# Designs tried in a protein design chat: VH-VL binders against DENN domain-containing protein C297.05. Part 5

Target 1, 138 residues: DENN domain-containing protein C297.05, of Schizosaccharomyces pombe (q9y7q7r449to586)
Amino acid sequence: VNEIPGWNDVDLYPLFRALSIPNILVLFEAALMEAKVIFLSENLGMLGYASQALLHLLYPLTWQGLYIPVLPRRLISCFEAPCSYIIGTLSYFFHMDDVPLDNIPLVVCDLDKNSVSTFGKIVRLSRSLRSKLQAHLK

## First folded at step 1 (VH-VL)

Design g8 (framework fv_gevokizumab)
Fold by ESMFold2-Fast, scan of step 1:
Structure g8 (fold): chain C 138 residues (1-138), chain A 122 residues (1-122), chain B 107 residues (1-107)
Amino acid sequence: as target 1 above (138 residues)
Amino acid sequence: QVQLQESGPGLVKPSQTLSLTCSFSGFSLSTSGVAVGWIRQPSGKGLEWLAHIYWDDDKSYNPSLKSRLTISKDTSKNQVSLKITSVTAADTAVYFCAHTLEDSYGYAFDIWGQGTLVTVSS
Amino acid sequence: DIQMTQSTSSLSASVGDRVTITCRASQDISNYLSWYQQKPGKAVKLLIYAASSLHSGVPSRFSGSGSGTDYTLTISSLQQEDFATYFCLQHDSYPLTFGQGTKLEIK
């Protein structure tokens, strides 16, 4: 029997320890607009915790795109999917050459380096709304 | 803590079906990312991968043997089974089952069973 | 199918020696390579995964290196317990394929 965890089971601390609030806001904005999000880390646990924390931050919205917390090598072609996704993979095996750029914006987040790179246009929340969310996340 | 143990008939006759069972503890095959594989080794020869079964019941088979192989799991009993049809002397080998985690590194076999010897002879 | 070649089927060495075992893939496997140790009557053990990552509990004298098609397992100072057969495995593409094995024997 498979178990599906509830939203209350998610620990947000790993995400807030790995990333600055501004970088978390970029990921939040990317997820809200149904962009492509790739998480990179050398730690498998971190990939799971960060992606689950991002999904939890979207509540009450439910992620409708593809979700793969850790992408195995045999499924590397999933990076070519012409749809919104949240995919994690280990940094060592990640190559930008495996990710074709299309009309869906892409965000690549390196959890070990607190870095976020964007490809394409990410629609940002208004300055006032972003400031309010930043204050609440502090 | 993770342990696997193979069991089989020991001796099987040519043309019959060989049935193997892998019983395990210390992990669940319902956990995302977990898989169990079967590997065999004829006496004095190298290792040959046979099949994998994944947490989501997806299955992969060695294409050289695919038509003869069936892998299945019983998650409630913590068992994985492998059946090989129409056996010949070439199937005489030690059969191993092994635990692996499907991740960006692929399928490294981190914990193996001790192996069970199967002899195909009349 | 990707063919894995361990050109040396047997190797003689003495305790304290630095030993290297090589493995060559017929095509680029992008570091999806693991190394295993097999001793008679004992379970097969994972030593190295992802070409160069040491598996937990494995002695630091073992190391892996290489990229593309050429990979090496190194034992920096051979111990009595290291006499065994060593296999490489590529897990880049199905079917998974092992090298033929290199038996490390006492000189």
Scores: ipSAE 0.000, ipTM 0.511, lowest interface PAE 18.7, mean pLDDT 83

Design g9 (framework fv_gevokizumab)
Fold by ESMFold2-Fast, scan of step 1:
Structure g9 (fold): chain C 138 residues (1-138), chain A 124 residues (1-124), chain B 107 residues (1-107)
Amino acid sequence: as target 1 above (138 residues)
Amino acid sequence: QVQLQESGPGLVKPSQTLSLTCSFSGFSLSTSGMGVGWIRQPSGKGLEWLAHIFWDDDKSYNPSLKSRLTISKDTSKNQVSLKITSVTAADTAVYFCARDEYFGSGSYYDFDYWGQGTLVTVSS
Amino acid sequence: DIQMTQSTSSLSASVGDRVTITCRASQGISSYLSWYQQKPGKAVKLLIYAASSLQSGVPSRFSGSGSGTDYTLTISSLQQEDFATYFCQQSYSTPFTFGQGTKLEIK
């Protein structure tokens, strides 16, 4: 019934095609609490579409952390950053050993497998917020 | 360490009301995202979802049994109860309660920890 | 209601075998699919959620795959403790429905 301002500026379809709604909600919660989010895909386009869609879902909140839609292999040290981030990288360049676990929760999302792995505590959405968000995502 | 334990009457006569209690530990229904559901299994048959209740008192029932089912919770006692009215021999089954952690397992309605089940026989 | 169908009600296998159990939904369920293991006298155990995500504490030999209406559970190298009944469940739409179960028996 109501259009969210700016909703039509970004195509959310690729994210919803790649991931189930529960997995999208985990990513949303991680971004909302300013955790670390890593997107994996063998497709460069998917990395761009998914990360942009996640940023759009935060509206009217603005992501304040580091954002790198596609990380070049030569910059793998960026995974060591001691701050909130959203970073995408090609699956075949990614190794968990490259990511130090610290006090900031980490979510690793494989867009090609519809899988989300969490490391650390992620803050939950209330039932009312979940219902409202699902209605907007349908 | 999450644990759930069902309790029930064991035997109940046709037309009576069956009351089941699920007592749990290791989590609370005051925690956002937490829920408990009831599932049953007749001997040698498949699983049938009955009802669930969440931390915010949101309830859902299997439409085929909805008129006979009532689910409730007592958050302070860590208990969830299910009542089934007007029972018949078709209600003879093992009754399970299970935790539904909305975000812990990623999916809504994923039953991640189950009780051992309690057998209820409806006979006269 | 969404009907969940497992193609076989029983399957015989030996320790070390690669076992695949299939589950089909009567309509698309967008990977809202879980796999459970049931042993006589034991609590039911969640193995896989969201079609492909491994539950914490479940051995890596278990994996799930699929999308749309067709899903599979794979055990890469069967162990003695894996002889059990396996069933799928959809959580896409109420009422939540289960497959009829596939009993994995020793050959």
Scores: ipSAE 0.000, ipTM 0.508, lowest interface PAE 14.7, mean pLDDT 82

Design i10 (framework fv_imvotamab_arm2)
Fold by ESMFold2-Fast, scan of step 1:
Structure i10 (fold): chain C 138 residues (1-138), chain A 119 residues (1-119), chain B 112 residues (1-112)
Amino acid sequence: as target 1 above (138 residues)
Amino acid sequence: EVQLVQSGAEVKKPGESLKISCKGSGYTFTSYWIGWVRQMPGKGLEWMGIIYPGDSYTRYSPSFQGQVTISADKSITTAYLQWSSLKASDTAMYYCARTYEDTPYFDYWGQGTLVTVSS
Amino acid sequence: DIVMTQTPLSSPVTLGQPASISCRSSQSLVHSDGNTYLSWLQQRPGQPPRLLIYKISNRFSGVPDRFSGSGAGTDFTLKISRVEAEDVGVYYCMQATYFPYTFGGGTKVEIK
């Protein structure tokens, strides 16, 4: 099935290897509602692959927030940005205290542990949309 | 042989400025963070803040934010701790220590710089 | 801020006897990466602090094997199996799991 334009441009395998489908759906829902998403991994490559895969899942929508696949130390204040973002960082230097909580919901995803933690309210997709997306991802 | 060598003891009056140093040798200076720790006479250890010399990014303990400035000059492998206006309550021993980027524990410490602020 | 509580405040020990120091954190020190960044430092009189133990139980280079660390979550222990005269000093636990990094109040080990 070649029904979603650009689907073949990005390899989704790393995301599906790291995360269960339910956890991927939470990330997708967070991105759709323009929440804050943080990816954690000990592997720099995984941070790039997972964030790019998430952006690809949004097609034809384009991400309007900040996008930093791997956050360098000098930019740690970016976690304080009062806007939507997708930011990846190495897990061994991440502390939750680096991220002030505000009115924008936050999702923290540990790619090495297949875990997703939510802070604030994430709007869920309808049952119909979730079923269609799950079928497509399988 | 990793070494952190700090500047010598200082005796100052309230209101004076001061900049003390911590020079690293025997390792790649820009691969490690340098932290600063205060120990008031007869008291315990207090973490003040930390700098990544590779890009001069700093983080301060909330209790020291705005009270001191931490900086580094990677060309001479030296980190600094600076006061614009000293107070008598700044009298303490000040230590620098390094920590590796992937495992935050302070493995090597400087010998300390005693700062005495009195009228 | 994470509060680190050390007990006892002071520990007078007879030479050759064991000593035990406890450190309790106000919340779990397990980092999201699965590691626990709990260290133990020794400060001899008039000397800078010296790293003894990192990540709960790992002995730093050059540290005698009479020193050992244990614990998990919020409760940590440093043990000296056979106290020697050179072990006199103040011992501190330190956490680096959360910003700001914080120290315990210290435990003074002295010979009686």
Scores: ipSAE 0.006, ipTM 0.553, lowest interface PAE 10.6, mean pLDDT 85

Design i11 (framework fv_imvotamab_arm2)
Fold by ESMFold2-Fast, scan of step 1:
Structure i11 (fold): chain C 138 residues (1-138), chain A 119 residues (1-119), chain B 112 residues (1-112)
Amino acid sequence: as target 1 above (138 residues)
Amino acid sequence: EVQLVQSGAEVKKPGESLKISCKGSGYSFTSYWIGWVRQMPGKGLEWMGIIFPGDSDTRYSPSFQGQVTISADKSITTAYLQWSSLKASDTAMYYCARHSIKYNAFDIWGQGTLVTVSS
Amino acid sequence: DIVMTQTPLSSPVTLGQPASISCRSSQSLVYSDGNTYLSWLQQRPGQPPRLLIYKISNRFSGVPDRFSGSGAGTDFTLKISRVEAEDVGVYYCMQGTQFPYTFGGGTKVEIK
């Protein structure tokens, strides 16, 4: 497709202000392969906006895993879920020790630092498709 | 049931080509690396290389780089180990094994394929 | 490459007695994530290897509690508290910290 469906339906600006295009593509690739995605920020609003923007970039695909835009500190055991998820949490409550690594690849995105850390193998989009998406995201 | 099933024993002459297989079932084949391990008669284990079937990313042990080719066909959930020209020194048991990032180790092993190369 | 050295080469044991196997790495196995990726494999005669212990001391599914692992840095130990007939085989340590993955030379556990 030439245009990304849903582009005008949701405010994607917060995601593009926080992250570089290459980092957004890693998140998109992770979501497409049903990996685990953790968003970190000191700002609760950013966690909600960024995760919702990622879900809308997947349109017309529907996310089938767990989705928790802002995880309460009391429920950190949710990081142990043996399934695909998109979970946001406040960065000052986050510890990598709370996240057991398994065969579902994990991407940890710090929205405040424009930083993406990958654990495991993320399948990359073809060069052609990646180039088309970069053009549309500029 | 998660399992890896390897092809049967092979008896070959030096100079012949060979391709052995490892079929995965009971798990997401494209989500795990598959490694190959050699065990020469009466000897220990040697890691040969590893492949991620989702995108065919392949890494070799320096000792085996250029000696063998590792490949995978995700449509039939099968990984392969191939020689263009066998040598008598290739006589060994060859295992495929699933690599788990959780352990950074091989958690499920195939039954092995015995390859005998003799004149 | 990380060199893995096992001792002893063979361990004859009377049934019901303990067995201990040592593994030494040429450099630290602590990975950048703080974990130590040292595992132990069991190979019974005529069978493929089987994962016993991962990350030094954690038992893999179905592994009896008579098997235990310990150690840190470069020195590791596998212990069998009470050797049974089915424990006969060769035991290998393996490091998963650095490519290429490397194995110890193996320790043969035999019944006297």
Scores: ipSAE 0.000, ipTM 0.540, lowest interface PAE 14.1, mean pLDDT 84

Design i12 (framework fv_imvotamab_arm2)
Fold by ESMFold2-Fast, scan of step 1:
Structure i12 (fold): chain C 138 residues (1-138), chain A 120 residues (1-120), chain B 112 residues (1-112)
Amino acid sequence: as target 1 above (138 residues)
Amino acid sequence: EVQLVQSGAEVKKPGESLKISCKGSGYSFTTYWIGWVRQMPGKGLEWMGIIYPGDSDTRYSPSFQGQVTISADKSITTAYLQWSSLKASDTAMYYCARGDLYSGYDFDYWGQGTLVTVSS
Amino acid sequence: DIVMTQTPLSSPVTLGQPASISCRSSQSLEHSDGNTYLSWLQQRPGQPPRLLIYKISNRFSGVPDRFSGSGAGTDFTLKISRVEAEDVGVYYCLQATQFPLTFGGGTKVEIK
């Protein structure tokens, strides 16, 4: 009640360092609805830390989709998976044309630029709950 | 299980206001779009607009923008289509339909329709 | 707005014979995501529409396999391999690639 598990933990620091609170909330909402999430960074460590922080943010819920913290270039076809996923990849290997947009909403987050792009409809938290979460994260 | 139930037939005069309803049940109302479709007597289907009840994001067809208002009340899982001033040309069957855009199902479930007759 | 043109306007068929309905769009229906949001709906006399096919060729739940969809870009086809009495009705194509969503004018399938 009024406490969001994981939001005050050290595990969330990578997301807070890289992303604004509104962008973190979009990622949280995407993960809650089991959308597709792609993390981009030029830093391998950031991909692992940020994706783990997002999974921690969902506790006690367990991510049921595909999870690949760092996708090897040769496995780029994994972006074609017709299921929910959280996949990270190095920015310079990534092109939007490698990602067939299906009916599962997609969120692409560039951790180095603090940018989040959404494709499809993300189910948003109520305004009151979102405002409470924003206040808690400040 | 998934069901959309629309309000009953209406007989109105030009200039009167009207609000018809579409009640969803058997699914998560706030996670699907609700569209409204008009079918004039003996004619085809015309898309009027669509609403996402979760955040009230509403899109209208240009030909219906300003002619009708689409809204939703998620507390009673009901979407609405409203006219401030009816015209005889509004005489038609009006359908609501659910859009599962996540799966690509464009209007997968439909209401039974509400017949609106506007005459004087 | 994308204009959807259906042919023929009416298709009388003999029971057990195939029927084919064409839908042409004024511009490509391929979305930037690589998917084409072209659906086919059936409306039986006095009933609301029913979804048959979505994304060109995928059958919706409960739809018999005698219905099939094909096409790409601007030209799409709905085929009924063996028309049955219950298939009588008006068929509509629908594009949902961009707003506003637009329907074809409809094709009436009737038994000879």
Scores: ipSAE 0.000, ipTM 0.511, lowest interface PAE 14.8, mean pLDDT 85

Design i2 (framework fv_imvotamab_arm2)
Fold by ESMFold2-Fast, scan of step 1:
Structure i2 (fold): chain C 138 residues (1-138), chain A 120 residues (1-120), chain B 112 residues (1-112)
Amino acid sequence: as target 1 above (138 residues)
Amino acid sequence: EVQLVQSGAEVKKPGESLKISCKGSGYSFTNYWIGWVRQMPGKGLEWMGIIYPGDSDTRYSPSFQGQVTISADKSITTAYLQWSSLKASDTAMYYCARLDYGDYGAFDIWGQGTLVTVSS
Amino acid sequence: DIVMTQTPLSSPVTLGQPASISCRSSQSLVYSDGNTYLSWLQQRPGQPPRLLIYKISNRFSGVPDRFSGSGAGTDFTLKISRVEAEDVGVYYCMQATHFPLTFGGGTKVEIK
């Protein structure tokens, strides 16, 4: 009768369409530990849909870091923020040199290529929890 | 420093109850499984069971199911192994160990052990 | 239950010489995520076990590089390239792919 708000009601389709379940779990793990997440796509709509889906996947936890679904080129200094963030940007405007590596782990996700690259230590979900979560996400 | 500290040695008689403890420190207690391993004198290692303190999900070896109870109290970062009625065959060294189930798939941190002697 | 068979039961070695321990599982230890959860533990006399190697070949923190692991599927090997006096003890393989978790019977490494 009573479903968990924001979990059963939210369609994770945008993430599932672009990314494999293992890659979604890396993003979930990164967000859960308050790492830095960068989404790349050639499609503006994809950046908004995917980042919002990731935020909803965290329910009932609330994202505490910086959130910018689409970062304008003129605000590139936002990549230097010394805090957790979820930032999306168009692939053709992005260069790794724009992102200083610090002691906060970083995950770069290319939504168009179904690829996830990690920089620094991402704390993994327990294998039991990960396998249970994979079953739910199918 | 990550460590597991177990309660001291016990000398008991058959039929008595016993509860031994394993206190974790230096890590997020609810993010790792805790396992219990028996080693009878001069013998090898036997896995008894594991518990996930975050939700008390407990898994037992079939040979120990119904013989012991594993529990945890996350408020004091302590796991427990309990017998309702001890037998002489329970005489052994009991280890607790942290299981990084998702990443290593291995017991990476071990307690010093609790020697349990059950006199006939 | 997955049966873990270790050979030999005991391995007397001369200081500075290599030692090799074999572990065979009754079923494949490859988990659904593609990883093989096979580890090796060392137990020195009077001490608790110590993790040496996890996921077949990954050396745990603080473990000397003279220890190495190899293998796949059901057949695994732990090698000590040059046995030192402090390597005396019993070595166990363990699988965490399937429940219940199971250990090998152990191999005693001693100096001859």
Scores: ipSAE 0.013, ipTM 0.545, lowest interface PAE 8.2, mean pLDDT 86

Design i3 (framework fv_imvotamab_arm2)
Fold by ESMFold2-Fast, scan of step 1:
Structure i3 (fold): chain C 138 residues (1-138), chain A 122 residues (1-122), chain B 112 residues (1-112)
Amino acid sequence: as target 1 above (138 residues)
Amino acid sequence: EVQLVQSGAEVKKPGESLKISCKGSGYSFTTYWIGWVRQMPGKGLEWMGIIYPDDSDTRYSPSFQGQVTISADKSITTAYLQWSSLKASDTAMYYCARQGDYYESSGPFDYWGQGTLVTVSS
Amino acid sequence: DIVMTQTPLSSPVTLGQPASISCRSSQSLVHSDGNTYLSWLQQRPGQPPRLLIYKVSNRFSGVPDRFSGSGAGTDFTLKISRVEAEDVGVYYCMQATQYPLTFGGGTKVEIK
């Protein structure tokens, strides 16, 4: 990973270890447009580190939506929230049936599998901006 | 509940124009892609193309590019498939289906219309 | 275009017995985002297709747990653990990893 001026590489390391750069860009694009983001992992620490790293990537922008780094099972109805959110939960407690099919745009990221699934249209960065950002993240 | 309702069966002659419809309800129509799939009598499924209703972004299968037009009217939550000049080889069942993901190549077709039978004979 | 090949062409099965359908793609179905966009559809006689399985192994809402999907890369399987009368129909695999979207030729499941 190359250094990014003004950023602490340690804060972003867990996200870059778990996900490819293209997948990180999809999450970044989703967060910029204030979509819904769900993080999945079998590791509680990964849920916290990855979601915090995503919020850090938005600087100087401040996330205005709901943020729950680890969702308790009893609060599963939070996936039905009409607002933008970043919610993490343990993979073995999560079922896609818990998320309304109309609750989009939505990105589901499995941190253990380096996979992202998108539902609805995510506004993408321009090709120029994407290329510049990829060059800096390598 | 999510529902896609298609227009009724059509019987046409070669050279005639036709426009069939697919009306969505029970979901945010403008936020999902709508695809069209052809099934010729006794044959399998063929993907024709897809439209994003909010901005009318359309993509076609190479086999159908220039042969049909896909459009949508978001004010009445309806997608359309249109032929300017029908051929006998267009005889088929036509399905519309909703696609969940924003990638044209990635989402499953999760809800399907009942189908519109188009018969073209001379 | 990615070619999807299904076997068998038809699968006569006794009620309560398992059925297995294979789908093979001409190229890997792993998308650049890490997901494998392989779906299974069921078409009962005279009805539109119905989504059963998406991303290889995930059951769609309302689909009975007797249906399961598995596989990786280019080889995929749909299994019905105990076939019921309502399972009669044609089953299709579909890939959405690469443009244009393509379907398998279908497998007809019939009761013996």
Scores: ipSAE 0.000, ipTM 0.589, lowest interface PAE 11.6, mean pLDDT 84

Design i4 (framework fv_imvotamab_arm2)
Fold by ESMFold2-Fast, scan of step 1:
Structure i4 (fold): chain C 138 residues (1-138), chain A 120 residues (1-120), chain B 112 residues (1-112)
Amino acid sequence: as target 1 above (138 residues)
Amino acid sequence: EVQLVQSGAEVKKPGESLKISCKGSGYSFTSYWIGWVRQMPGKGLEWMGIIYPADSDTRYSPSFQGQVTISADKSITTAYLQWSSLKASDTAMYYCARLEYSSDWYFDLWGQGTLVTVSS
Amino acid sequence: DIVMTQTPLSSPVTLGQPASISCRSSQSLLHSDGNTYLSWLQQRPGQPPRLLIYKISNRFSGVPDRFSGSGAGTDFTLKISRVEAEDVGVYYCMQATQFPLTFGGGTKVEIK
């Protein structure tokens, strides 16, 4: 009986359908090192599910950065924040020019294309730990 | 009063450049996209493109890509539609319109139109 | 590009009678977010277009209840239950489900 939130297949299901396990691991590594994470999708629900799933993978660690599951276009300047964040936005009008590159690594994940682009250095988990997590998430 | 006010009618010759304007007032100009729509005499509506004034992000219809330039100056709440070299086939009424995009994706506020006549 | 086809091209109606306008899209307008971004616009002679209906069936503020929209997927209808003299004009459907935004060719409503 699980009494507290944690690794939950129901909470992770949409993420596993959208992304390969290696891409999920890149997002997990980015979140652990407090990088900037941007989720893109044409589906508002997917943006919410993916970002919540990423937060659940971190449990019991709590995300300390900015978190906006769906960014209104009028708040596009939030991409310029000089801090770690997890922000989702609709793919329709997103462009990389909205995101200045700084000393915090950036990961842009297109949920509809199963693609992950990295800008800057993402610190990877050890090969052994990465392989164990990959097998467990499978 | 929430409104879009467009510049006055233009009469031009082929090959001339032109820039027409659309000034927004009574609302947060940087919170909405502004679209441009062409209506040739006796014909229907054609979407040309849109711009988000806060960052000047633009999206064009493939039929108008490279034929016109859409820009905006948020300091004076004005969007622009520009031709480097006009053709007789550019003769039309041009409308600007405000796009609600956060939930419903519709044009709810329209300018009065700018009539552009290109003749030789 | 999604092609929007309107029928009829012209609809002469008697005052007080209903009018019906059809709009068909070349592919489904159902967005992946579960919404269908189909709107209807009215253009009276010499005036700019005005919004009547958005997301298939929602009347915009100030639009009389004699206007109604219906449909799903690729087949949409605008109905005017009792046509009034002020309803003369051209009606356009528009899709915003994907870029580029596209309009139907228009249907002219006129009194006979």
Scores: ipSAE 0.000, ipTM 0.502, lowest interface PAE 19.8, mean pLDDT 83

